# VH-VL binders against o60147, part 215

Target 1, 175 residues: o60147
Amino acid sequence: MLEKNKYLYIFRHIQTNQVLLSQGNVLKKTALFQLPYPLQKPVAPNGMRPAKLRKDHWVPLLKVEFPNESMFQSVFMQLLNYRKYRSVQPLTSDLLKLPIPVRRRKIMRQEVPNTIADLADILNKEKFPENSVRLQLSDKSDSEYADWPPSVQIDSEEIKLSRGFREKTTVDEAR

## First folded at step 9 (VH-VL)

Design ya97 (framework fv_tocilizumab)
Fold by ESMFold2-Fast, scan of step 9:
Structure ya97 (fold): chain C 175 residues (1-175), chain A 119 residues (1-119), chain B 107 residues (1-107)
Amino acid sequence: as target 1 above (175 residues)
Amino acid sequence: QVQLQESGPGLVRPSQTLSLTCTVSGYSISSGYYWSWVRQPPGRGLEWIGYIYHSGSTTYNPSLKSRVTMLRDTSKNQFSLRLSSVTAADTAVYYCARHEEWLSHFDYWGQGSLVTVSS
Amino acid sequence: DIQMTQSPSSLSASVGDRVTITCRASQSISSYLNWYQQKPGKAPKLLIYGASSLQSGVPSRFSGSGSGTDFTFTISSLQPEDIATYYCQQSWSTPYTFGQGTKVEIK
C-alpha cells in the first residue's frame, strides 16, 4: 500500500498552464492561494486565480517519490518558499509593455518551466543518495527545463491517480 | 469535531523546565497539519513558539534561543512543549493550536493554560 | 523577523458603526495575512485567512482586504458581541508574527 507523506504531486491547469502543488493525489480548495498574481492592482488578486477548484481542469504534471518523509518535507517546504519568492518579484520591463490579458497569460504559461527548474535546483543543492528520488512526468520533454542530479531517476509512465481525485475524497486523503 | 486541550503544572520555579501537553481529539496528529504552541503574557500580545509537523519535524522561534523542545506521542494523540531555564518573563497563557501548510492560519486552538513562574 | 504593526491600538465605537483596523508588515507578505478575534479569557478565534477569505461560520459583517504590506480589517456594522481584541498574523515566513492587537470597545 502507498505510504503517505513521501509523494509530491504537481498539477497543471489544462488551459492556463498554472501549477498547483499537493502532497497527495487530491487537491484542496486552499491550494488556489498558491497561484501568483500582480500586486500592483487591487482587482488583480483574483484575476489569475479560478473562482472555484474544478478538479477536471487540473491534470498531473509530475509525481515525485522520496525514500522517506524527511526528504519529502525538506523539498516540499523549499519548493513552497520558491513559489512565494517568485510571487513578489517585480515584473520585468518586457512584461510591463504587454496588455494586461496578454501579460497574465504569459506569466501563467511560465509556471510549468519555473516549477520544474525550481524542483531541480532544490534537488541539486540537496545531496541525496544516487537514484533515491523517482520522478514521473506526464510529458518527458518537460524534463528538459532543467539539469537533474544523480539522485533522480526519470520516467514518463502514466501517473496513476486514486478515484478520490475525480470523486469526493475523505479528509485523510485531502492533505 | 477537532478539539485541543492543554495540561501541565500551572506553577514552575525559576530555572526549572516548563512542560505542557496538548491532547488532540477528533483528528490524528500523524495524519496532517502543523501543531503549534503560542503564548500570551498577561495583558500582552501573542507570540508563536514553534511547531511540530505531523511527521515529527520541528521549527522553533529563534527568539527562544534553543530553550524549546517539542515532541509528539502518536499513541496518545498528544504533542508537548518543554521550555528550559524559565524566568518570570515566561509567565503566560500557553495555547496549543493547529495550522495547515499553505496559508498557515490557526483554525483550532486549545483553551489555554496559565503558567506562572514564581518562587 | 517580519514586524506587524496595527492601527489603532484601541478604539471605541457605537453599535451599528463601521469599524476599520489596519495592519502593516515590515516587508511584502503578498496575501499571507490572517485575522483573529480574542475575547477576554478566551483563545483567539480565526475570522479571516489569506487576507480576504472568510472562515466558515463567521458572520459576513467581517471582511478583510489588502496585499503586500498594507492590510485592512472591517466590521461593517458593529454588534455588542464584537467587543474583543483583534490580531493580524503574517504567515509568509517563520517565525510567524502577530500585530500588537487592537482593542475594540463599545461606547
Scores: ipSAE 0.185, ipTM 0.698, lowest interface PAE 4.7, mean pLDDT 83

Design ya98 (framework fv_tocilizumab)
Fold by OpenDDE, second read of step 10:
Structure ya98 (fold): chain C 175 residues (1-175), chain A 119 residues (1-119), chain B 107 residues (1-107)
Amino acid sequence: as target 1 above (175 residues)
Amino acid sequence: QVQLQESGPGLVRPSQTLSLTCTVSGYSISSGYYWSWVRQPPGRGLEWIGYIYHSGSTTYNPSLKSRVTMLRDTSKNQFSLRLSSVTAADTAVYYCARHEEWLSHFDYWGQGSLVTVSS
Amino acid sequence: DIQMTQSPSSLSASVGDRVTITCRASQSISSYLNWYQQKPGKAPKLLIYDADSLQSGVPSRFSGSGSGTDFTFTISSLQPEDIATYYCQQSWSTPYTFGQGTKVEIK
């Protein structure tokens, strides 16, 4: 039987390619707190954090099934930490040469590959049992952004692009 | 308990601007949620007009967008609707309502205010 | 825009009867569907949200089900005070849209 608390969904914004992490197949409004505060009016794509969570602007990037909730929680927290760490790192000289709006767009465009790479790195370090983690991607080619450990089995089928969330299933969040 | 109350003129002439205010009590609009206007022509169904967030961010029904303006006054705990260039088709009971930030179900409604467009 | 179609437009039933109303969306809205009760001269009252969640204070005889495009609202045992028009509403995307309503009367 599927447990509700062992599924990680990662969503991407259809315009900005920003990334949100979700426990379960339904985004929560609190997910927006994962995004940096905007320096200007929070209007996408210019804003780093949208004024509101538009369900129709987010599509699943990938789905991860963990063996249990504990493993999920560990990986989830680490992903957030990786993102935070990256956000406070100094910008490269190349980025600093760009106008602020262009710079922001470029940074946002890297969130998808960066998040995938982060996930792979975390899973490599965790050394979970072989084939214990199931990964499904919306685009199989995205798996090429990282080297995956033996603990990860990549699903041959791509996840459907359902905006904001997937239809109710046994994996819906209980909260 | 949360209460919403519509106020404004019940009669508006054609081509003029309909103006209504919703006063909220029992809850600060600055605390969250979205604040909407919904109208219902006599004997007809419900039409969502738009909503405003406490930040001032608005979203309007595309069918009315060109004529609709919503504002909020956090100091008075009020939000307002303006609908310009009204015609007889705009005759309706106008409701203000609150909806949850994510699920967007309207959990609290005003009693409604009838606005008649007539010369 | 997402069109919401209710069925039937009106119905008449006896006290104690099971009443069923359906709502169909023109596209998938997952579980983002709400049901309202409106009595004459009154504002709509929220009964069900998120397809099957009962609003606080609402009698348990009211229920909802469905996902995707097809939804059902049920009154398990119709009471005299349930005479009203019922509306479904999708909250999947703006503009939020309502069904045309179902008028429920007692024989």
Scores: ipSAE 0.009, ipTM 0.595, lowest interface PAE 9.8, mean pLDDT 87
Fold by ESMFold2-Fast, scan of step 9:
Structure ya98 (fold): chain C 175 residues (1-175), chain A 119 residues (1-119), chain B 107 residues (1-107)
Amino acid sequence: as target 1 above (175 residues)
Amino acid sequence: QVQLQESGPGLVRPSQTLSLTCTVSGYSISSGYYWSWVRQPPGRGLEWIGYIYHSGSTTYNPSLKSRVTMLRDTSKNQFSLRLSSVTAADTAVYYCARHEEWLSHFDYWGQGSLVTVSS
Amino acid sequence: DIQMTQSPSSLSASVGDRVTITCRASQSISSYLNWYQQKPGKAPKLLIYDADSLQSGVPSRFSGSGSGTDFTFTISSLQPEDIATYYCQQSWSTPYTFGQGTKVEIK
């Protein structure tokens, strides 16, 4: 299901901190295709994509509300491009010297700060109207991974429960 | 189960506009995925023409972009292709296809509709 | 545009043979490479996506490998129903582009 309400939903894995983007407030199993699996050495570690989506292992990271669908689509596509570009960058020599399990954990942990930094970078370049983009986070300290432009208003209320997202989903059965 | 079916005239005169419609069943085109047109001239390979997203956003192959328009009709669960100023080089089997959002692989295809450009 | 080049253009093999087709991209596309099977008069059918992932319902004799610019598609034991033209397709960036195809025939 796609949202017409101009929202971007971002989820994190409760253990690995891997990030999934969604155009709807409920993750579809195809969202796992965003995660690398299995790329050959040395370009990226293999095996970071789970075999199946366990919805109970993913929680909201942030929710972004845009003033219109055009702005939503533009930012969403750019964020996808940033993630795609990051996935093909050569690993640093520091990462390559680590054992594979340690290396994978370190890379996965960086997805939250990287995604937040990328979102802020896109919003800084786009020059949207002041206070036109509303950002709601599960943990407000995550906003500190970036400097936000005047177009962004950070909601004082944190996202409380997965149930909140569930209640905003218009259709659930087709997922 | 998802099914795609092309329809439209099989013969178009040179300089006219080629118009095709893809009817989708078993899945709402406004619920996800990108919806594409791909063509194949007789005896040749596959050429991607463009896609349309549920919001009406389109991306076209640069080689064809000045001649291509794609539209969706969400009430009929259809999307369409218009290709203007056709020549014999546009003679091809035209497929509509669905492609997945993250990896952009084409998982469902229509049966194909042969369009011949001839006087 | 990213150019996709397949080798060979055609091949003939016997039932039970291992068949290998290669695909080369003009620039790095990571793992964003798909393989399709097309039988005469039919639409293409997805076999492999993301370079090495088998589409559901597709026989395990089909496999893919590779990353970057060089990719391989393998049929481990050719069956009569595998007679078809096979295409690679890059999904790294638009315009999406296909290889020229490899025609697989039985000797």
Scores: ipSAE 0.313, ipTM 0.741, lowest interface PAE 3.8, mean pLDDT 84

Design ya99 (framework fv_tocilizumab)
Fold by ESMFold2-Fast, scan of step 9:
Structure ya99 (fold): chain C 175 residues (1-175), chain A 119 residues (1-119), chain B 107 residues (1-107)
Amino acid sequence: as target 1 above (175 residues)
Amino acid sequence: QVQLQESGPGLVRPSQTLSLTCTVSGYSISSGYYWSWVRQPPGRGLEWIGYIYHSGSTTYNPSLKSRVTMLRDTSKNQFSLRLSSVTAADTAVYYCARHEEWLSHFDYWGQGSLVTVSS
Amino acid sequence: DIQMTQSPSSLSASVGDRVTITCRASQSISSYLNWYQQKPGKAPKLLIYDAYSLQSGVPSRFSGSGSGTDFTFTISSLQPEDIATYYCQQSWSTPYTFGQGTKVEIK
């Protein structure tokens, strides 16, 4: 159920606050490849498949509506680059002092603020028309993680998900 | 099931434009993924040419960028490669391939189409 | 561009042998490394993605390890159908680059 490529959805994990990006209101199993800290990374000949996508564990964080596909593409690609860059940064000495489980929990907790800040940074760099971008937040207080440009109109309406909010094609997405 | 199939002339004259089309079935090219071209000269290794994102945006290998154009035709579920000013060095098997969005691995490939550049 | 160097360029082994191929990146690519198998006259087939993850439907005798710049691909017990050329590929940044390939033969 993708309307057109002008909607960006971001989902939040209810326990870890990890985030997933989606180009529509359907979250595919392959979106799990976005996660930098899977529970287990296979080091044996029989590697583990990506963790099963459970829709009951993910809730909408925000939805962004762009006036056209070109604007969506620009923002979405930049956001992907920001996430990739963050995933490979050297850990600070303060984080390295922590046991691995505690360290990963602290890093995961920051994904929501970081993703919102990254989105706002990208939108501030782009010079879109006033009120051309509609941002819906599940919790309006999350807008306070960043300063938003005049191009953004913020509301906190319930984000509607398709009846297909779940893994669609296991053959297509098992890879 | 997702399938990719290359088509186009198997012989191209030097200085002309190589043109290939990839027909995709089982998945809409406008719904996701990156769609790539990869080539392999006879007896040699693999060289990535470029991709077109499901939205139409493109990225090309800098070594080929001045000669490469990729386009999509969403009504036919196809994407194409044009490589201009060809020489004998462009003789290769050309593959189209689907490129996963997050980890960027090629999960489906066409069977390959041999293009020979010869007069 | 990120250069990928494979070793060895070719090898011959017996059925049942453990086969190891290495791949080195000219800069750190974290775990963004994939392994492909190419049989004569066929398209490459994805075996391993993200350095360690076995592609669905691929036999468990294939495995990968490594991170940063140094990566290893292993066939724990070589079978006749494994005769092929194997390629590593970095997916860290464009242009995506492949190793030169390792030809695996039985003798």
Scores: ipSAE 0.143, ipTM 0.683, lowest interface PAE 5.5, mean pLDDT 83

Design yb1 (framework fv_tocilizumab)
Fold by ESMFold2-Fast, scan of step 9:
Formats: sequence, C-alpha cells, structure tokens
Structure yb1 (fold): chain C 175 residues (1-175), chain A 119 residues (1-119), chain B 107 residues (1-107)
Amino acid sequence: as target 1 above (175 residues)
Amino acid sequence: QVQLQESGPGLVRPSQTLSLTCTVSGYSISSGYYWSWVRQPPGRGLEWIGYIYHSGSTTYNPSLKSRVTMLRDTSKNQFSLRLSSVTAADTAVYYCARHDEWLPHFDYWGQGSLVTVSS
Amino acid sequence: DIQMTQSPSSLSASVGDRVTITCRASQSISSYLNWYQQKPGKAPKLLIYDASSLQSGVPSRFSGSGSGTDFTFTISSLQPEDIATYYCQQSWSTPYTFGQGTKVEIK
C-alpha cells in the first residue's frame, strides 16, 4: 500500500545556525548548494558554504508532516524560492559597517528565525485543511518566531537531537 | 551508471501531437531528481521545455505550457513528452535530461531524437 | 523570463591559447549558472556547475567564475578536442534559459 504522508526535514548547523532543507531524514552532499557563496575565502567550516558536508555538525531543527505529496511539493518549492531571494538581497548599511567575520556570523545566525518565518508565511498564504500540517521541533520555543495558521498542529514532543530524525525506540519515548 | 534514451516517431504532421518517451536505466525515476525535456531546432540554441519531478509534479516553459504534457510510467522507468498542435517551428532534436532539486544542472542527457514536422 | 546574453558568438584560436567566453544574466542569479560543451551531432555535456564547480571527469583546463549577473568561462590551454559550441544556462528560476552559444574553432 502506498503511503500518503510526506515529510520535510529541516536541519541547522550546531555552530553557525545555518539551515538546510531535506526531503529525506539524512542530508545529501548536494544540500550544501542551498547555501550562498562564501563571504570570505578561504571557506572555514563555520563559513557561509562549507567545502564538505560533515553530518555530525547538522542537527534537527524541524520536521514538517504533510498529508500528501502535492502539498509538500508546493510548500517545499516556495520555501526554496524564499531562501534563494534572501541570498541575493542587498546588505543593509548596518551589516556593511561590521567586520566581515562578524557580519557573516550575524547573517548565518538569522537563518533559523528566517526559515521559520518563511515557512509560516507560506502556510498562512496556502489554504490547507485545519490541523492537516504537523510540526515537530527540536526546541519548541523556535515556534515563537512566527504566527501559525489553523492548518498547523505543533507536536508537544520535541525531537531528540542525539538521534537526528531517526525513529525513536521504546526507551527513547519513555517519559 | 545512469543512462537516458529517447524514442518515438521522427516525423509528425502539422496540427498533430508529437510524442516522445525517455527510458532511464541505472536509477529509478521515482527515487529522486527532476526529469526534463530540452529541444534544439536545426542551427539554433537550446530551449528548456519542462520537467516532471519524481513524484509526478510538472512545470512547463510558459511559452509552450498550453501544448505540453509530461507523464511518468514508474513501472517501466520512463517519462514522456506530448506536444500538441505542432508546426514546422517544432522541428528540433529533442533531448531528455536529469537535474538535481538543489542546483538544477543537467548532469545526464539522452543522445537526442530528431523530430521533423512536415506534411 | 531571465535572458542570457553570451559573447562572442564565435571565435577562432590556436592550440595552446587561452579562450574566454562571457555570459550575462538580465537579473541576479547568484551562482546558479552552468556551462555545457556540445560537439556536432552530440548531446550537450556538463562542464561547470554552480558557476565555478568542475564536473567530475572534466579536464582541469576548463574553469568558470563570476556571480550575480556576469560570468566567465575559460579554457586555459585550448586542445583540438575542445572544438565545440559552448552554452551557459541559468538555473535560478524556471523557465531555465540558455545563452545563444559560442562556437569555438581552431585557426
């Protein structure tokens, strides 16, 4: 039998707070192309676009469950477009006043709030059925970066960072 | 190794529907990637026609959207192009190609199939 | 749609020469630009993706640079087998668009 549900997995970098989107629960190396060109050469692990994907540096931020592939595809493509357009916007005068390393760090730190706000904006524009989209966060307070529409149900249980997006065992689910 | 191969009639009459199939080997079309059609009229450049995502979702070039349909057949590992109401301007070599969702670069191409539109 | 303007339309160079082709986008496309090589009767072959990344198996004499609207493709030392038409392609947004091509010939 074919499954109806579809998931969007969102990861964040443990040091930089940069965000990567994934259709699967494990990141592909090509996911790094979501990040803009490095602001400064050479590119360090905490730079804008790392040279290599180190899976141990990326942890779950958010898992989004959609009831079908069509809803997933619509939201996923819109979210990618939002991220692309953000990457080419002119820097504010306040950011330009900062030394390059400080500026880079500040921009990267904003990716988590920006991604959450963008997701909420997309879901607010789409008229999905009530409680049809489920969010499960690693840190539930991150949901406060946005106002969510009635289509969204936020899971009371947080994602265990030590296990990534892997299925929980009976022991892990004991509370 | 991934390989793509176009097949279909090389001659189509004006006003009829052009139909081509791309057979993929070495990778399941339902497992990922975007599967595209690109054409090249004789002596001219490349024009992207559209893509079908591994889930079946499609996006078409606005210049051709009213005439284009793309379908997938996951049991045969194929995707197809149908272009309706053809004219002589649709005479071209038609390529199928694959690209990634994060950075759309066409990494594998079919060898191309020449389709001539004439009466 | 994003318009891609490629120059020159054709060039002739000698073996060992440095060959440069440029591509301009009608709006900013960040690094979302690819370069392809097409030999007569053959499908295009990906050489460079993401403006500057060399595709696996492609000789190191090929390189790309640029970001935003202005991009450059370079062959550092032209070889006889490099005779072909080269195309740039933007992957920023659909419809994906190509430059008109640059025909590279040997003198």
Scores: ipSAE 0.099, ipTM 0.694, lowest interface PAE 5.7, mean pLDDT 85

Design yb10 (framework fv_tocilizumab)
Fold by ESMFold2-Fast, scan of step 9:
Structure yb10 (fold): chain C 175 residues (1-175), chain A 119 residues (1-119), chain B 107 residues (1-107)
Amino acid sequence: as target 1 above (175 residues)
Amino acid sequence: QVQLQESGPGLVRPSQTLSLTCTVSGYSISSGYYWSWVRQPPGRGLEWIGYIYHSGSTTYNPSLKSRVTMLRDTSKNQFSLRLSSVTAADTAVYYCARGDYEWLSFDYWGQGSLVTVSS
Amino acid sequence: DIQMTQSPSSLSASVGDRVTITCRASQSISSYLNWYQQKPGKAPKLLIYDASSLQSGVPSRFSGSGSGTDFTFTISSLQPEDIATYYCQQSWSTPYTFGQGTKVEIK
């Protein structure tokens, strides 16, 4: 009865371009465990302090609407598996030749194109009904990282970064 | 407090595989850092072998890459080193160590495990 | 590979002396250099990271300086407990490499 978990919200970090997946329109602190590179620096003799989620550092990348929770769960789990697979692969020889900060930056920047390509690959393998999956991006040019199947309908309207994944009230917009 | 402890056989026959495990307490190996192995032949200097990042991604010293495998067991909070086709040149004290992501500074070390390669 | 060369390979000094060890990288490593102390029979201990940053809990008599290819590690007033071998290590690129070590002994 209650409609839950048919939307996938994807965020990107404004500086690092790292990607976080969320089942809700607001990130939870636990989402930080998805990151292959931590955002925290060592600050104590015993290691890092607990990670702090700064919501102002994360902006919408894309929103995916599925017709039901079953399809959402299948795609979401597959996408997490693709990301985990990428994180456990040995670094290429080209990357190993780079200084650590340059290497880290290059790997992080690839998370956006990789995530979009992975999503498209999953949707191309699944035989979902035509126009059953709705995709809305913050930057429509990001859709060019992949070829999309007939099951995907790309919304002509982009997500407004100033509003995130949440609609603002008329009072907020009047400011 | 964070502690690292090596374990494994102290004697390995030539041509066999050297296997060591590092048990970590006080911090989850899946939460951060580069989990590393460093060795030191008796009376000699330090040689970095490789690391496994908290995500499972590995990087190995090219001089050893064809013989090295590192794995993690997050349920036991352990990471391991396997070095194949050993020779007398692989006789060393093997340390596990934690490296930070920014400076790759090794702030915590195991006590070291001497592995002798001898027939 | 980046080669790290330390100088001297060994030294003898008196308690209270200023001890200086140098480390040279075969190419520029910016400030990506760490210093370690290793006492006989023990694991190395991190003293300095990022060329000049003192690790928490390490006495202030230890210091580091330098950037690019030339680095210096200093003990301002040598104490008996400082008898050890000291190693520099670059973290600019893989493979991460250590200097050959400098053995510090008391006269």
Scores: ipSAE 0.000, ipTM 0.510, lowest interface PAE 13.3, mean pLDDT 83

Design yb11 (framework fv_tocilizumab)
Fold by OpenDDE, second read of step 10:
Structure yb11 (fold): chain C 175 residues (1-175), chain A 119 residues (1-119), chain B 107 residues (1-107)
Amino acid sequence: as target 1 above (175 residues)
Amino acid sequence: QVQLQESGPGLVRPSQTLSLTCTVSGYSISSGYYWSWVRQPPGRGLEWIGYIYHSGSTTYNPSLKSRVTMLRDTSKNQFSLRLSSVTAADTAVYYCARHEQWLAHMDVWGQGSLVTVSS
Amino acid sequence: DIQMTQSPSSLSASVGDRVTITCRASQSISSYLNWYQQKPGKAPKLLIYDASSLQSGVPSRFSGSGSGTDFTFTISSLQPEDIATYYCQQSWSTPYTFGQGTKVEIK
C-alpha cells in the first residue's frame, strides 16, 4: 500500500535559486518559514522571506520518493538542519570582500547544489536498502553535484517543470 | 482486486528470444508499485529476473542482464519481458509479480506461464 | 550477491506440530526478509514481510522473526493445508535472492 507522506519535493525560485522543501507536490504558505526572517520588508530577490508565497515564482527542482514516511521525515529534518547549519557559518573572506547585494546573490546561487549535496550526504549516511529511494530531477545534470549511494535510483525521466507545483500523477493521487 | 496474468508463447527454440507480457487488472501500473519477473525451473527454486517501474526505470539480475529487456506500456497497463539467446537452461515457469514501492516483498503474483526451450 | 540458506531442505511433521524453518543470509540484510508459501502448481504466496510482519489475510499460526543474518519462520500448529514449499527471500539489495526452499509434508 502506498504510504501517504513519503514524497519530498524540492522547489527552486526562478530568479534567486532559493530552495524550499515540500512534503507535497504543491507548495504551502508554511514553506516560507524555511527562509530567513527579514529585518525589514524584503523581496525574494534579496534572499529573505517574502511576505507572500508566489507559487508562480517556484519550480520543481527534484522529487524524492522514500519507502515510507519515517524515512522521509528523517531525511527531511536532516535537510533542514544542514541548511540551518550553513546559514550560521561565518562568511569566507572572499565573500566579505564583495558588496552585500553581490554577496547575497552568490550565496543564493549555491543553494541548489548545496541542497543536492546535502541530500546525497544524508542518504549516504543513512543505510537504506539498495534502490529503495527514487530520485527524479528536473535536470539530470544536477545529479552530478553529488555521489549517490546504492540506495538511490535516479529516474531516467526528468521531472516536468511546473511553477508552484508538480502536476498530479497517479502516484500522487494515492496520497 | 489486483490480478496479474502472464501471456506469450509456451515454446521457444534455442537461440531465439523469449517474450512474455504481464497484463495487470484492477490496478494501474502507474500507481507506483514495482513490477518484477521471477522464474522457476521445473523442480527447482526461484530466481528473480528484474523489475520495472512505470517510469521505465529497470533493474536486472546481473546474471541475466545482458539478455534481459523489460518494457512497460502504461496505456495497456502491461509490462513485458524479453530474454534473448535462450537455451534449455531457460526452461521455466515465468511469473510476473507486484511488490511494494522500493521493497521487494511480492504480494501479488500471476499464475505463471511455462516456457519450454526446445528445438 | 547475497546468498540465502534455508534449513532444513525438507521436513515431515504431524498435524498440530510446531514447525520451524531457518534462513541465513551471507551478509546483514537488517529486517528485509520475506517468506513465501508455494503449493504444487501454484504461484508463491507472500506470508511474511520485513522479517515479522504478517501479510493481510494470512493465518496467525504463521510468524517470522530475526534480524541481521539469521531468521526464523514458524508454523505454530501445522495444518493439512500447509503442505507446501516455503521460501525465504531477501529484499535488501539486488539481485533479490531466494533460499533453496523447504518442503513441508505431513506424516
Scores: ipSAE 0.014, ipTM 0.629, lowest interface PAE 8.4, mean pLDDT 87
Fold by ESMFold2-Fast, scan of step 9:
Structure yb11 (fold): chain C 175 residues (1-175), chain A 119 residues (1-119), chain B 107 residues (1-107)
Amino acid sequence: as target 1 above (175 residues)
Amino acid sequence: QVQLQESGPGLVRPSQTLSLTCTVSGYSISSGYYWSWVRQPPGRGLEWIGYIYHSGSTTYNPSLKSRVTMLRDTSKNQFSLRLSSVTAADTAVYYCARHEQWLAHMDVWGQGSLVTVSS
Amino acid sequence: DIQMTQSPSSLSASVGDRVTITCRASQSISSYLNWYQQKPGKAPKLLIYDASSLQSGVPSRFSGSGSGTDFTFTISSLQPEDIATYYCQQSWSTPYTFGQGTKVEIK
């Protein structure tokens, strides 16, 4: 009970470094509305239809376990708000000088460090109890994008996902 | 293709609990969409009540939060609204609607269920 | 809460006229604004999302524009079937809030 309501998962796109937030270990197609740029050509010329979700192109970036649903909900909503604020900021003059493909690649490359920094900022502001929040990272070095408060315990345990996100095995490679 | 349909008592006495169910057909409530209730008093505008995600996570309009409870039943592909301590001011057409979290544009709606609070 | 104010509250126009409705937010909501059409006795129907994106299946005579606090919804050539009340809705933050509605009638 309450298990999924206590966990935040963040996924990273293997090619673009774009990130998606999820309330559980299963990434849903509706999460694609979070993306400022489509992952593939849209069905309509105006890009109205979101790109298809390819689960093999998304890997876990991090997982956060909160002590209760209320703390999870607060942090999750604030993180979505931070991402909304970032998505609507004016582009700098330096970025506007770049060709569109180069500009997009540069912006997308920053989503991982930006998301980690935003998460840490929220947790620093909330002042939760010491060691009450458990952070698991696929690459522990990503923790260095931010300064973490005493409330955060960084854990090296593997992030467990649904079998649809399993790594390619030697058997799969042979087939 | 996707259809939403409200059901529940059309008459509720003051001080009692208003209870409505939204049945979703042609689509799973566990699909990643959020499910909202929106109401409209006769001759007035639209008021968002709250939403529920399939995990059970809810967000309610602060003006109604103390009286609102939303629940889901994934086995029946339904979600429900309970509004306690009703008054005549709660008389309205109640709609259920679907949206995703980011843009929150409500692209599929139920037909609406009129609930009258009789004094 | 973010308050949404629509202008005008009602209007009457002739078939073929250009109709413009405005919506103002009490704070900046960037482009997080949706527009709905509601005919008497019916549920609202999504027309425009993200300020300017036309919903699939909606006629091209409907359009939206604006950002920040000031938004405009336009019907380029009013048709008889467009008689309805139109609502804007902000999606920047919860609670989601709607404008009071603009009733569009044909003369």
Scores: ipSAE 0.341, ipTM 0.748, lowest interface PAE 3.3, mean pLDDT 85

